# VH-VL binders against o27280, part 13

Target 1, 266 residues: o27280
Amino acid sequence: MDSMNVPEVLEIKRIVEESESVKTFIFSWDFRREVRPGQFVMVWDFRDEKPMSVSLIDPVRSEIGISIRRVGEFTDRVHGLSEGDLLGIRGPYGRGFELMGRDILLVGGGIGMAPLAALADEATARGMRVDALVAARTADELLFLDRLEAAGVNISTCTDDGSCGFKGFAHERLLTLEENHDMAAVCGPEPMMFQVMRILDERDVPAQLSLERYMKCAVGICGQCCLDDTGFRVCAEGPVFWSQELSRVREFGRYRRDPAGRRVPW

## First folded at step 7 (VH-VL; framework fv_marstacimab)

Design s20
Fold by ESMFold2-Fast, scan of step 7:
Structure s20 (fold): chain C 266 residues (1-266), chain A 121 residues (1-121), chain B 112 residues (1-112)
Amino acid sequence: as target 1 above (266 residues)
Amino acid sequence: EVQLLESGGGLVQPGGSLRLSCAASGFTFSDYAMSWVRQAPGKGLEWVSAISGSGGDTYYADSVKGRFTISRDNSKNTLYLQMNSLRAEDTAVYYCARDSEWEMYEYFDYWGQGTMVTVSS
Amino acid sequence: QSVLTQPPSVSGAPGQRVTISCTGSSSNIGADYDVHWYQQLPGTAPKLLIYGNSNRPSGVPDRFSGSKSGTSASLAITGLQAEDEADYYCQSYDISLSGYVVFGGGTKLTVL
């Protein structure tokens, strides 16, 4: 058994309120265990365990951050915690993003900006030009804008209701952007990612997309996190996939699978 | 051969309850999400509710949320719709429908014959 | 009202071509979600006629074809026959709606 398969009990060092429904929990981390943008950890509140994307990777301060959206009982309990409280952390798990070329486009929707924020930090540290298209339903649900700006990222926003930036969806905004990129990284609601992928494929821009599908089997060899056509195991072979891999997956953008491997509508 | 057979419809007074059943055969029932779709007399199709293959996730149209409960028994290959606090506007033929497995699309590849629910005096 | 708009009725004579439109918005068809079509013969359940904009299930004749452009989709029926008299429904997905899927209001095709 290695440390990746046993939860470490860590103290919450700092909590950042990203929005009314999203908080980033920051922990001291021993970077002898490598963590890469796009990977996730299992968060244990001593009752239940859930997968969460790593949104901050800071080897200089020896910190990681985990951004959590309040959506149910587990996340509501975690949101009730304070600085100094304890959580169990297991991982990291999954494939991280790969960076190539000189220019990258990030396209994030809602909480999907969390793994992309960590990627933005790495890309800017490498000297890449980073453009981010940040999408949300409303202006108060846009995430990480100040952090991205501080990192030197060129930001475009869109909201469904038009309360900030372009009025419309991420893919509609993307159609109005003509800047060339060597690659893209996309994370957000699966229907949004499907539309964005199709535009990037037409423009011959290689893209990586983070699915964040059911990851409860993170420590097992069980195929519960599989996709229909390719047999991808999200926790082992994902959550980050190249667009060429996803173009053959019939369920992408249409439905997901529950822990038993059964179809779940969006 | 895929077959879906609804039952449990009938005449009920406003405020009453009915439980609809859909018996499925000819496929591995637990591998498919299932839906109920209704059609009021002389009107169009309206999606009512959906349930995941495991039964772990359920979805409802706003018009029925809090009044209707979708469930399934995978050991019996049967889908259910418990309808409470029925209103005149719930009068419709209720169809059991299977969500498609063989494409990236969310569409209904097989439908039952429907069962009539009439909510009136 | 339906978020996908269809004409309430269309008519044609045997052998003619008819087209049934399905008009959406930027949150559904305009967001490049696929359109599916169902045929409902009088007194029967709906049957899948076209899926994924233009694909036909086994047993559906090639007289039926689907297409999609911008915020709209169309079902075309060529060589119209008496047995084509039915109600036709389009269906898509709406990214902004809390519901599972969206249907058009339906179109009654009368064969004269």
Scores: ipSAE 0.000, ipTM 0.414, lowest interface PAE 14.4, mean pLDDT 82

Design s21
Fold by ESMFold2-Fast, scan of step 7:
Structure s21 (fold): chain C 266 residues (1-266), chain A 121 residues (1-121), chain B 112 residues (1-112)
Amino acid sequence: as target 1 above (266 residues)
Amino acid sequence: EVQLLESGGGLVQPGGSLRLSCAASGFTFSDYAMSWVRQAPGKGLEWVSAISGSGGDTYYADSVKGRFTISRDNSKNTLYLQMNSLRAEDTAVYYCARDSEWEIYEYFDYWGQGTMVTVSS
Amino acid sequence: QSVLTQPPSVSGAPGQRVTISCTGSSSNIGADYDVHWYQQLPGTAPKLLIYGNSNRPSGVPDRFSGSKSGTSASLAITGLQAEDEADYYCQSYDISLSGYVVFGGGTKLTVL
């Protein structure tokens, strides 16, 4: 039965190694509990609970996928798990992406491609034209290129070191791309998203940006998911925001908060 | 409509403890971050501490860290400041203030009238 | 001293214009954090006067205006009235200080 109050203990059905630092964990899912691209779940390893974006939504196979980058103690433990091991999953939570128009742009940096890969699947299934700008520090950190190609997405790549595609940052590459999109969806490091948002705003392209912040409580009352200036709570009102909503947030793209809630430079 | 009323101030000896309360009414208390701001006699405003709407995150000025504890009871619409190891330099009027939204470090749109804390032998 | 610098005092006669400056640094006002202003009448709690650099709460007359440029902000009061005699404080946020709201030292306005 649907229950949001207690994590459901699910078996890891399959693990896909996306890169040296990223794995996708795939679970059987009962789609009576709907999941949309851009939503997140709380992943519980029976010690700690962390929010993770849903990167695969497959109702035909009755599966969801959750892509996790190794960045600390919790994610190191989860990366040590094998097929057949158990994790607690609760959710989904948050506001997902909304598709509009016929031609869309996806701009993803690093693990930010995870929720955008799920969005690409839905957009292409609806017959939309999808352009994706996939950015990373190096070629081996570019994620989901094979999935995007299989879905029929028109892909541009960008690496800081020039090892694949354009040499430079996502916003620099975006300046060289065509401008005929009905909407954009953006997910990645917050400074990247800020620069991309500014360019899209100048081009009058409405953009949705996904903010992945630390969270204390997944049900909509928490301090860790705070935004400066507007009082937004990412877990209650996000993680997806329209660019119009973020334009008033002074902290966006400049600062973040650590687990104690202190402001820290990027 | 919005009202904040502080209580619990008084005279206390150095090294002593005191607990301040702020009763809030006229708004959904749990939706707002709350702060304590103090003012020593004849001096300016100094931010002391803040707490998120849920109570999950707390913040302190370096001058009070380790000695003061901010907390809230959302079921009672009340904010607290537990002050331990009090020093003469903690003598001030303590104001309860509401952050403009639940986010800490916005502006303070409503203030209580303050409660006087005097630390003296 | 305070992280945000205000003149200790300013004075003017009824009907005149005065300005109160609030000078910060690259870690606060210069980092695009908004500046807010509070009025404190003698013996009373502070009241919000200006928020978000230039916005007025309901009931604040348009004689009060705020502005921000670079690392500084300014509060302008036109058509001075006796009731404006008060202490005025600017407030922002400083990223270099862990969990820290910053206030200016305050400016005492005397209406002659």
Scores: ipSAE 0.000, ipTM 0.400, lowest interface PAE 15.1, mean pLDDT 81

Design s22
Fold by ESMFold2-Fast, scan of step 7:
Structure s22 (fold): chain C 266 residues (1-266), chain A 121 residues (1-121), chain B 112 residues (1-112)
Amino acid sequence: as target 1 above (266 residues)
Amino acid sequence: EVQLLESGGGLVQPGGSLRLSCAASGFTFSDYAMSWVRQAPGKGLEWVSAISGSGGDTYYADSVKGRFTISRDNSKNTLYLQMNSLRAEDTAVYYCARDSEWELFEYFDYWGQGTMVTVSS
Amino acid sequence: QSVLTQPPSVSGAPGQRVTISCTGSSSNIGADYDVHWYQQLPGTAPKLLIYGNSNRPSGVPDRFSGSKSGTSASLAITGLQAEDEADYYCQSYDISLSGYVVFGGGTKLTVL
């Protein structure tokens, strides 16, 4: 049995309140079990297990962080926990981001900024130049701005309501940013990622996109991650995919298939 | 039986505020994104705002950004639209509509009866 | 005016076929986003008639059908009946707008 498949009961060392709806849970971590930005872990509250992206990877302090948005019963219970309480963690799982070149662009929407914050830390530690476009509904939902600034990241923001930075969506803001990059990493709502991908393709910037819906597929749990492209069903390992892998997928940014093979909306 | 029942419409002066409510029943409310769609007298449908099932993501038409706030209370199965700085062109019947099961809307499978908002001086 | 263009009115006699067009652009229908159709009877709320270009909800007769090609979609009504007299709206969504949902301007169907 792989040790990564055995949940470890870990003590919550620290909790950081990122926003009214998002908390980062920090745990001591044994880095003999390597973790890369873009990977996720299964978080177990001794009742239910859910996939969560790793948002902090700190081998100097021997810590990982997991950022969780309050969206339902499981996350409500986890948000009710305190420092010193226990959670089960297994993993990491999935395909992480690959860094290439010297200048990179990060485009994050909402909680999608979480795996990108971990990537920003690694990229800046490698001496790369990092530009981040951080998008959210409102200013108080923009995540990790202080952490990105401390890392030396060049930050642009946009909010739907115009309360911070550009008023509008990430892809609209991206159109006003003319800098060339060696690669991009994108994580957020799928229609946002689709539009961002199209712009980056036109600029000849290879992009990696993180799709939350493939996290369970990466651990072999569910066939719902199959895509119907050109009339054929394919299963892809996630959560991170290159833009060229997604450019042929007609359903990316629009639909997915249910287990019966029917197209379902967003 | 899925039902959506709007309330809170009425007459308001330009620059005023009004809060609309939509009471949902017959389904697991938190599993569905919800929208507000309006229709001015004798005119077509205009999408106004959407909110994800969790309430974590909200979207607004340009015409209402900064003035309207969509919210929901999943414990009460109720959708809200807070309308501030109202203008004559906001006069319309406001419909509550159920979006897809996803966080992002696609089409509206159930609609409420609508509630009339009249903005006049 | 509307991002999706529909004729303002269409008419037919009982038993005839009528078609209502919905014309979009490369940022919506032309980007392969699906088209959905709603029927609004006088004095009532809209009702979903067609979703996902061509699918009928339970209870919608098969004389209503939808199709999509390029940047346009159409709703076809065969065997036209008096009770079909209503306003019909197409809907898709648009990646270039700050809001994602777009409606056509609506078409009033008159049964002669």
Scores: ipSAE 0.000, ipTM 0.414, lowest interface PAE 14.5, mean pLDDT 82

Design s23
Fold by ESMFold2-Fast, scan of step 7:
Structure s23 (fold): chain C 266 residues (1-266), chain A 121 residues (1-121), chain B 112 residues (1-112)
Amino acid sequence: as target 1 above (266 residues)
Amino acid sequence: EVQLLESGGGLVQPGGSLRLSCAASGFTFSDYAMSWVRQAPGKGLEWVSAISGSGGDTYYADSVKGRFTISRDNSKNTLYLQMNSLRAEDTAVYYCARDSEWELWEYFDYWGQGTMVTVSS
Amino acid sequence: QSVLTQPPSVSGAPGQRVTISCTGSSSNIGADYDVHWYQQLPGTAPKLLIYGNSNRPSGVPDRFSGSKSGTSASLAITGLQAEDEADYYCQSYDISLSGYVVFGGGTKLTVL
């Protein structure tokens, strides 16, 4: 909201088509401005500005990547752009993931794999052992499998319809995995993250969870950022939170807001 | 080019039934929640019903709850509104509308042209 | 039901500025829910004009602008043109126990 905080206009260096609905836009980046996995940027197409998670952080090539799912007018316009076109980028913003220990678990659902892919790159570069549980509704919605494999990540998949890997939800698959980790990072639909968090808590694995609705709060654009059980607006720094922070929030994983503003179960 | 085309409206007697359809094109239909919004002659806009992209969650205004059923067929890119036990006060133009992209359930970024439902004897 | 209050009509001559108010309460606009605006030309469907208090969709001229303060929002139209003659609706969300998407009653803009 600061009149001096203006987007930088950057050229789209490369576009990677991750799926029919997801593209990664890659830009040259000056790493004197630090970027960490779990942080986001504001993407400006010279009409609208939206928060997007950083999905690629490559200091060797001096590049960042932003993965965008096509779900509306803004994202449709951005998906229509080509290499050489320009976008405004502001940031990075928000609290990123913290790496702890030697062995980590990543649990991602759909586009939630985007910030986790960047985390996987950093963790493997640091010599950590990384296991990833990649979940989606169908095989076509599983993201970043080739990139994770190339990085040396141990991958488990699950789809709701059974079209790839385990048939079922992420938390059901997690229950069948008998591995210990020093920490976990989780990103995806809130009901999935809530169920995964409960299992990790029972196993005494500290977890970090990334919540999309907190991206706006991190830059002072609050809108509908609300975790209070009574419906009052409560803005917190995000988008990444430790499970202990979220365990004290009654709304997390239990309620959402419908178009009428009513609290409804997930 | 995003297009929403409603059909199925018409004249029906009180207590009767109608099914409205909305044919969607120009976007990935299953990625979007969809709504029905109505407008009685000479009156303002009233939200009626909404359905999630997967079809797993449905929502209704109190005025239509128990009488109307929203559904979708993602293989045909079509939204439906089954209207039962129709009343004179249900007389309105019914619009198909697409929910906004970033914060699902926030605003309606595209609207169809509407289909007229008249409940009269 | 009209929970958001708009003037039923406003008028102006070509080239003039008009504003349309949208007054809510502590349970909707006052709870910091965003306000969106729709334009409805006679005999046509509503079209999104402003979203998120002040943002314009592609194709909406900068003569249209939105603002929000406290429990109220305003749509401003500068440089009025004949084609601006339409009904304008504000929309927000209400946090009350029953909750619901709320629309204003609509404002008819007449351009002389």
Scores: ipSAE 0.000, ipTM 0.391, lowest interface PAE 15.7, mean pLDDT 81

Design s24
Fold by ESMFold2-Fast, scan of step 7:
Structure s24 (fold): chain C 266 residues (1-266), chain A 121 residues (1-121), chain B 112 residues (1-112)
Amino acid sequence: as target 1 above (266 residues)
Amino acid sequence: EVQLLESGGGLVQPGGSLRLSCAASGFTFSDYAMSWVRQAPGKGLEWVSAISGSGGDTYYADSVKGRFTISRDNSKNTLYLQMNSLRAEDTAVYYCARDSDWELYEYFDYWGQGTMVTVSS
Amino acid sequence: QSVLTQPPSVSGAPGQRVTISCTGSSSNIGADYDVHWYQQLPGTAPKLLIYGNSNRPSGVPDRFSGSKSGTSASLAITGLQAEDEADYYCQSYDISLSGYVVFGGGTKLTVL
């Protein structure tokens, strides 16, 4: 019997090169297993499995996409695959983003734009106004700009080195942007998300933030899946959290915990 | 506009107790986290304690944990520091300071004049 | 011993430029925590001089500027004036401490 907890072996239908280090792998998907922006799947290469956010959800074409950044052995092997090759997919898992109001601000850093690209598609399909702040260290690391533009998203960019758009960090750029949004969604490096959340809280904009650091807990690999001050389990209540929940967590954006439970800087 | 006025300092013997108060005016008191920062004579600044805008969260330096209690009364726009089991090392000017953001340990945008606490036999 | 290290004293003549350093580690400034600076005139309370590494509050002259690089931060004072004679403190956050904020040991600026 097929279930969300049993890997399904799927053929890679198409591969999109997003940058020198990021590829999106597209699979046919049976939408009897509902998948929402902000959820993730376990990707199995028949040796190891890793959690990956869903970056494309297309019920019309019956496709999902999974964007993967090359960062280690597993991702290097997956990047070596071609159309027609097979991967195991299990899921989806986790709590997805919730949409409300008429307008939304997306703030994404690096690969964090992947789940936000899927959210942008859903928001635009609902007739919402979508503003996106896309941040990266360099111009070469900005992701999904063409896809967001094609969807009618109003795009602002920033890079740490000034190679594209505003020179500076996401939170510095955010201070120069319009303050009126019904909600926001944020995904990227945790220090970036903390600074962005702070500004959005001051503007009284409810925000959802995606914490992807403990996604292994969703499959029972890690027994330490909780936040320092609140005890929330990322696999049970995340990876998407409201800013009101995260504002109570002193570790958010400042440090993380290693497998031994010790505080470690980002 | 923004004013912070400390009171309650004085001379006390080791092992004694003292309660400091800070009267705030010129802003919505409950919107801001507040801190106590001390400075021993001729020495540098040392953060002592902080309290969130709602009063729901409190923080203490290790040197004062279990001896000092920070509290606030938002209806009276007043911050307090209850100091018990005082030691000679607690001798300092105690400053009341407003945190720049409600519940973040960022920076102190306004400071009171300070009140002197002397622990001596 | 402070976790943020400042020189105990610096000196300069009127009109000159002085720089005050604040050296941290990977647990504070190097962990991308902001650095803030306070000026304390003799016999007075500290006053916010620079916040968020390089921003000036209203009323602070543009002669004062802040910067941050790696594990260190600097306060620069140009066109030094007699009234700048004061103690200067840097402040940040340290994840290794069960605290709220950390201060540098302070630097006494003497205008010769």
Scores: ipSAE 0.000, ipTM 0.398, lowest interface PAE 15.1, mean pLDDT 82

Design s25
Fold by ESMFold2-Fast, scan of step 7:
Formats: C-alpha cells, structure tokens, sequence
Structure s25 (fold): chain C 266 residues (1-266), chain A 121 residues (1-121), chain B 112 residues (1-112)
C-alpha cells in the first residue's frame, strides 16, 4: 500500500516505563493493516526516522506498542515525549515469527525481549506452552518479566553480574536447561544469538533469530543490507531468519559487509 | 574524518585507580561498538574490554574482570575505562579502538594514539 | 587454550615477496571466524591493514593481500619496501575466550 510508505501521524495513547532506559509507546492501530510479532515500524519524530520492533499487538484494544531504548539523540528526544504527543509511524515491515508445534522457547537479551514479548502473547493465546530465558547485564535491565508472568510464561533469568537468577550469559544458562521444545525464537546481541543457535542446533530444535541491527537499511531502499555471499537482504527477507538459513551465513555473529565487501560509514 | 583521542593515563601506585577517556569525532558514535586494547612495553596487543553502541552490553578479558569498568556517554561522544585495583602487569599503552559494528567488535578499523598507564611504586 | 601463532620475525629484501602466517585452531579460524591484520609502525598506533580475510581499507596498497584456509591465515606483501618494516598482528574471534577477541603474538618484519 501507498499508505505503508508514508508516515501516519499517531497520538501517544500511553507510555509504560519498562526500565530506566526503555519505554513502551502505545498507539491506537487499525488492524486492517495487519501486524505480526517480529515485524518492525519506522518511527518518525519529525526530524529523524528509526526502525523499532513492535512489542505489543492487542487487537482487542486496537493498540500496538513500540519499545524504545535510550541510545542517542533521536531516542532521547522520543523519551522526552508525553501522552498526547504525536509521532509518525510507517509500516509494518519485515518477516515476522512463525509459530510451530506446542512447546516454544524464547531467548531474549536486553531490548531483544521486545519482539519476543509480542510473540509470547500470541503463543500463549494459541494455547502453546512458552518458556522464556530472559538475559541482561543486571537485574534492573531485565525486561517484560511482569508481562510474561501475567501471560503464563515459564520464566528463567540470567544476569552477567548475578544480581537476578543465573550468574552468567544466556548460552551458559541454556546449557543448564535440558527441556525439549518444538521451536525457539531468539533476539538479542548477535554473539549471544550465535551461541544460542549452536546449542539449539545440537539439540535439533529449529530456531528463528531476529537481526534487528540491520533494519537501519530500511531507511534506504538500496541493496545495502546484505548478508555475505548468500545475498540475503535483512529488511526484505528478514529481520527474522530460521537457524538453518543463518548457519550458512559466515557473517552472522561475526561481522557485516556491504555488497562491495566494505563497511560503509553512515 | 574519524578521530579518537585518549586521555587520563599516568603514573599510579599498585592498588590505585585511574579513569581513561576517549573523545570520538567524525562519525555517529552510537552506531559503533568501542573497545580498549592495551600493549605492554615491548609486547604484543591484548584486548581488554568492549561496549556495544547502545552501552547495553559490555565485555571484559578475564585478566581485568571485576577491576575494570567500560562505559560510554553517547551524548558526549566519549568512551571511558574505569580501572581499579591496578597491578604492575596493567602497565601498558591503552588504545581506544572503534569496532566494526554497533553490536559487533570483531575488528578495529580506527585506533587512537594511545595513553600510557604506568603502575609502579 | 587456543592461541593464534605467528612467526616472531620475517625478513626480505626490497622488491621481494614475504608472507606472514597466522595459525589457529578449531575454536577460532577453524570455526570460520574471519582473520584481520594490523600494521604497527615503530612508535605509532596499530592501523587496520586487512579485514575479513582479504579486504583492504581505503588507502592500503594492493601489494598487501590476505588469505585464509582451514585453521590458518596468511598476509602477503609483494614488492617489499623499506616503509613496510613494522610489526604485524593477526586477529580473530575465539569462541572459548571471554569477550572473544584474540590477537596473534605479532611478527616483526625486517627489510634488509
């Protein structure tokens, strides 16, 4: 649709403070324009536009939520907004998660829990059993624990400093969890996702992984968001990929190159 | 043009503390992971610590875990390394280095000139 | 414990070809992590010379080339010049190390 490529100006209906650095902005949404967990939208503050994952999808209330971490000038400005203020929203874009089987594992690091929280809502609404491994540096940076608990998700936590749950990294915690799942969904820093993918591959659990950092290329419609020699374009074919697809991508968890084999300054 | 400029080095006694700073310019600082890499006099390169573009993820070499803290202020385009409980073996030139990407620090495309830290009585 | 091994020194005459090896193991180069190379001229900071096994940053002459096979990588310098006299470091990721980054021990190149 033409309307998908033009920002719609929407009022901020509610703001939820998820942590000191993360807020969820909630908007009324017309669900004739479908949104799936794992998809993203472009958020426009009338100066700059940035890709953000959809973290809440509520057709009953006719609402979507977008979780934004404070990481720079754009996000600082957006965090300064109040209920009633306006933002431009364009999208949704990208391939969303696909649900398979009965028993699902979610592994999220930091803000990567945002798209997984939306997925957890859908999976639990479909009657699936959901286990979530939520990882962060410290207890204060664990996201969506109350929302996941309210949805009936079985939660495991880990923090680098040991301030909540297992002391260590997500993949180390995953090694102590030996329960079988029909599929997994993973979102977080690429090195974490790579380690988690390897463990899930060994356990013969198909996984879907979200490569959200590459969504920056959605601002430009050039073929810049390519993954090594495979020719995958994250903004067109992603950001969600199956582990079988990513196991053949040498740059996953390692590096990114443009189509000319060079890193391009923004 | 990308520039990285370290400061804060000096002479410190064993058990002391120093805070290093790296002033970055010429690029969108928040889009890049940043690292500290050190080199003892006459020795090779040793990676010390890295921080993601957002500051949400930090990484440390085992030799410095629990003693050093990496941080960044994206509003000031500045990277920091807080060094506590310093030992003689921490004596080195400390380089600020830009990682290849926002969440990945696999290679270092730009390096500062370095700042010398000497831990001696 | 996996380490990247480089020869401590190599030497060559002007105009010759020299190669510097970087030997790893299954936890680093053998795990298909890329190898990157840095040049450190005396008294200066390291400079990125090769990234992603074989790519040159802008300003690096095509006399410098990189390659990777199995658990090893090589830096080749053709048409050796006096200005190439420096220390050279390979670098990769090692999955068994905290923070993953690992440097080779370095190779001192002497131009005879």
Amino acid sequence: as target 1 above (266 residues)
Amino acid sequence: EVQLLESGGGLVQPGGSLRLSCAASGFTFSDYAMSWVRQAPGKGLEWVSAISGSGGDTYYADSVKGRFTISRDNSKNTLYLQMNSLRAEDTAVYYCARGSEWELYEYFDYWGQGTMVTVSS
Amino acid sequence: QSVLTQPPSVSGAPGQRVTISCTGSSSNIGADYDVHWYQQLPGTAPKLLIYGNSNRPSGVPDRFSGSKSGTSASLAITGLQAEDEADYYCQSYDISLSGYVVFGGGTKLTVL
Scores: ipSAE 0.000, ipTM 0.415, lowest interface PAE 14.4, mean pLDDT 83

Design s26
Fold by ESMFold2-Fast, scan of step 7:
Structure s26 (fold): chain C 266 residues (1-266), chain A 121 residues (1-121), chain B 112 residues (1-112)
Amino acid sequence: as target 1 above (266 residues)
Amino acid sequence: EVQLLESGGGLVQPGGSLRLSCAASGFTFSDYAMSWVRQAPGKGLEWVSAISGSGGDTYYADSVKGRFTISRDNSKNTLYLQMNSLRAEDTAVYYCARGPEWELYEYFDYWGQGTMVTVSS
Amino acid sequence: QSVLTQPPSVSGAPGQRVTISCTGSSSNIGADYDVHWYQQLPGTAPKLLIYGNSNRPSGVPDRFSGSKSGTSASLAITGLQAEDEADYYCQSYDISLSGYVVFGGGTKLTVL
């Protein structure tokens, strides 16, 4: 309907507190504009606009959810909002996850569980067996465990400090899990995703990985979210990539771009 | 003129603690991942720990996990290794080593001269 | 425990060619991780000799060369000289190990 790609002003219907630092904002959504797990929207607080992954897709209730971690001025302002307040939503944008096979492994780190929670809902609705490895630095940063359990997902956890589940990193926990899967989906810190991808490649499990990079091209500046050597743009060709695509990108897992476009190590 | 200078080694009793330092010069310290690599007398090289340029990511060998803590102070161009609950098998020369320009500790292009840690009563 | 296997020793006469092997598995070299080589002269710190399978840092003679195939890598030294007498270590990433970095057990090269 809105051919200008203009933000639609929506009322916050419900807010779910996922943790001390993460909230999910729920809006009524017209599913004539389809949204898929792995896609993102631009969230506008009438001052600034930021990309956020869609974490809930519920066509039965006609709702979408957007999970936002408090990391700066924009997200602090949004976290200060209440039910009934307004936000601008533009999108969805990007390539979503593709589902194949019968058994899927989800590997999520921190806020990276947000797009994977939406994917878990779709996979379980299709009758797939879903195993999730949920990783975080501490127990307080593990997200969506109750929602995943309610959906019938088989959950494994790990924390760097050992405060919940396996003590160690996601890839170390993954090495202790023997089940083969038809595919995997991975989202979290890029160094974690790189190590998980290499293990899944060894096991011949095709994986899709979601990159949450700086997205200036989503506001009309193309090239700022590019990966080196391939020219892939995360907002246009991503954020979801197959592992075979990322294995050819020298930058993945090694460096990132800061807001000025400078190469910096992770 | 990249230079890495380790210090803080010495003789310590089993169960004791020791803090190693590595002073870096000749390059922009915060742009490089750093590692500690050790070598027991007459033995081979063993990687111990790594830290990203920002300090946001740390990694440990299983043999030291929970006992050693790697850290860095980019304002002082210094890498640290806090060693707790030391054991006789931790006896080794400890080398400070730099990762390549933008790669996370994949290989080590510059090494310090090492500092000897002896765990013995 | 060596995840990367090197012969414990190798020997040659001046002017000859020697080759040092580094045998890995599907979790390291077989996973397409690069292999790097270090030279350690007696009583000194290791020095980077080869990185990224076959690249030489500035100052390393072209007598030293590296190669990788399948699950193994090799370091070749041609025109062997007395000053090449040292310990040589291969190194890679291994996805099954905490922190990933893995060294071979080392090879003592004796000249003469």
Scores: ipSAE 0.000, ipTM 0.421, lowest interface PAE 13.9, mean pLDDT 83

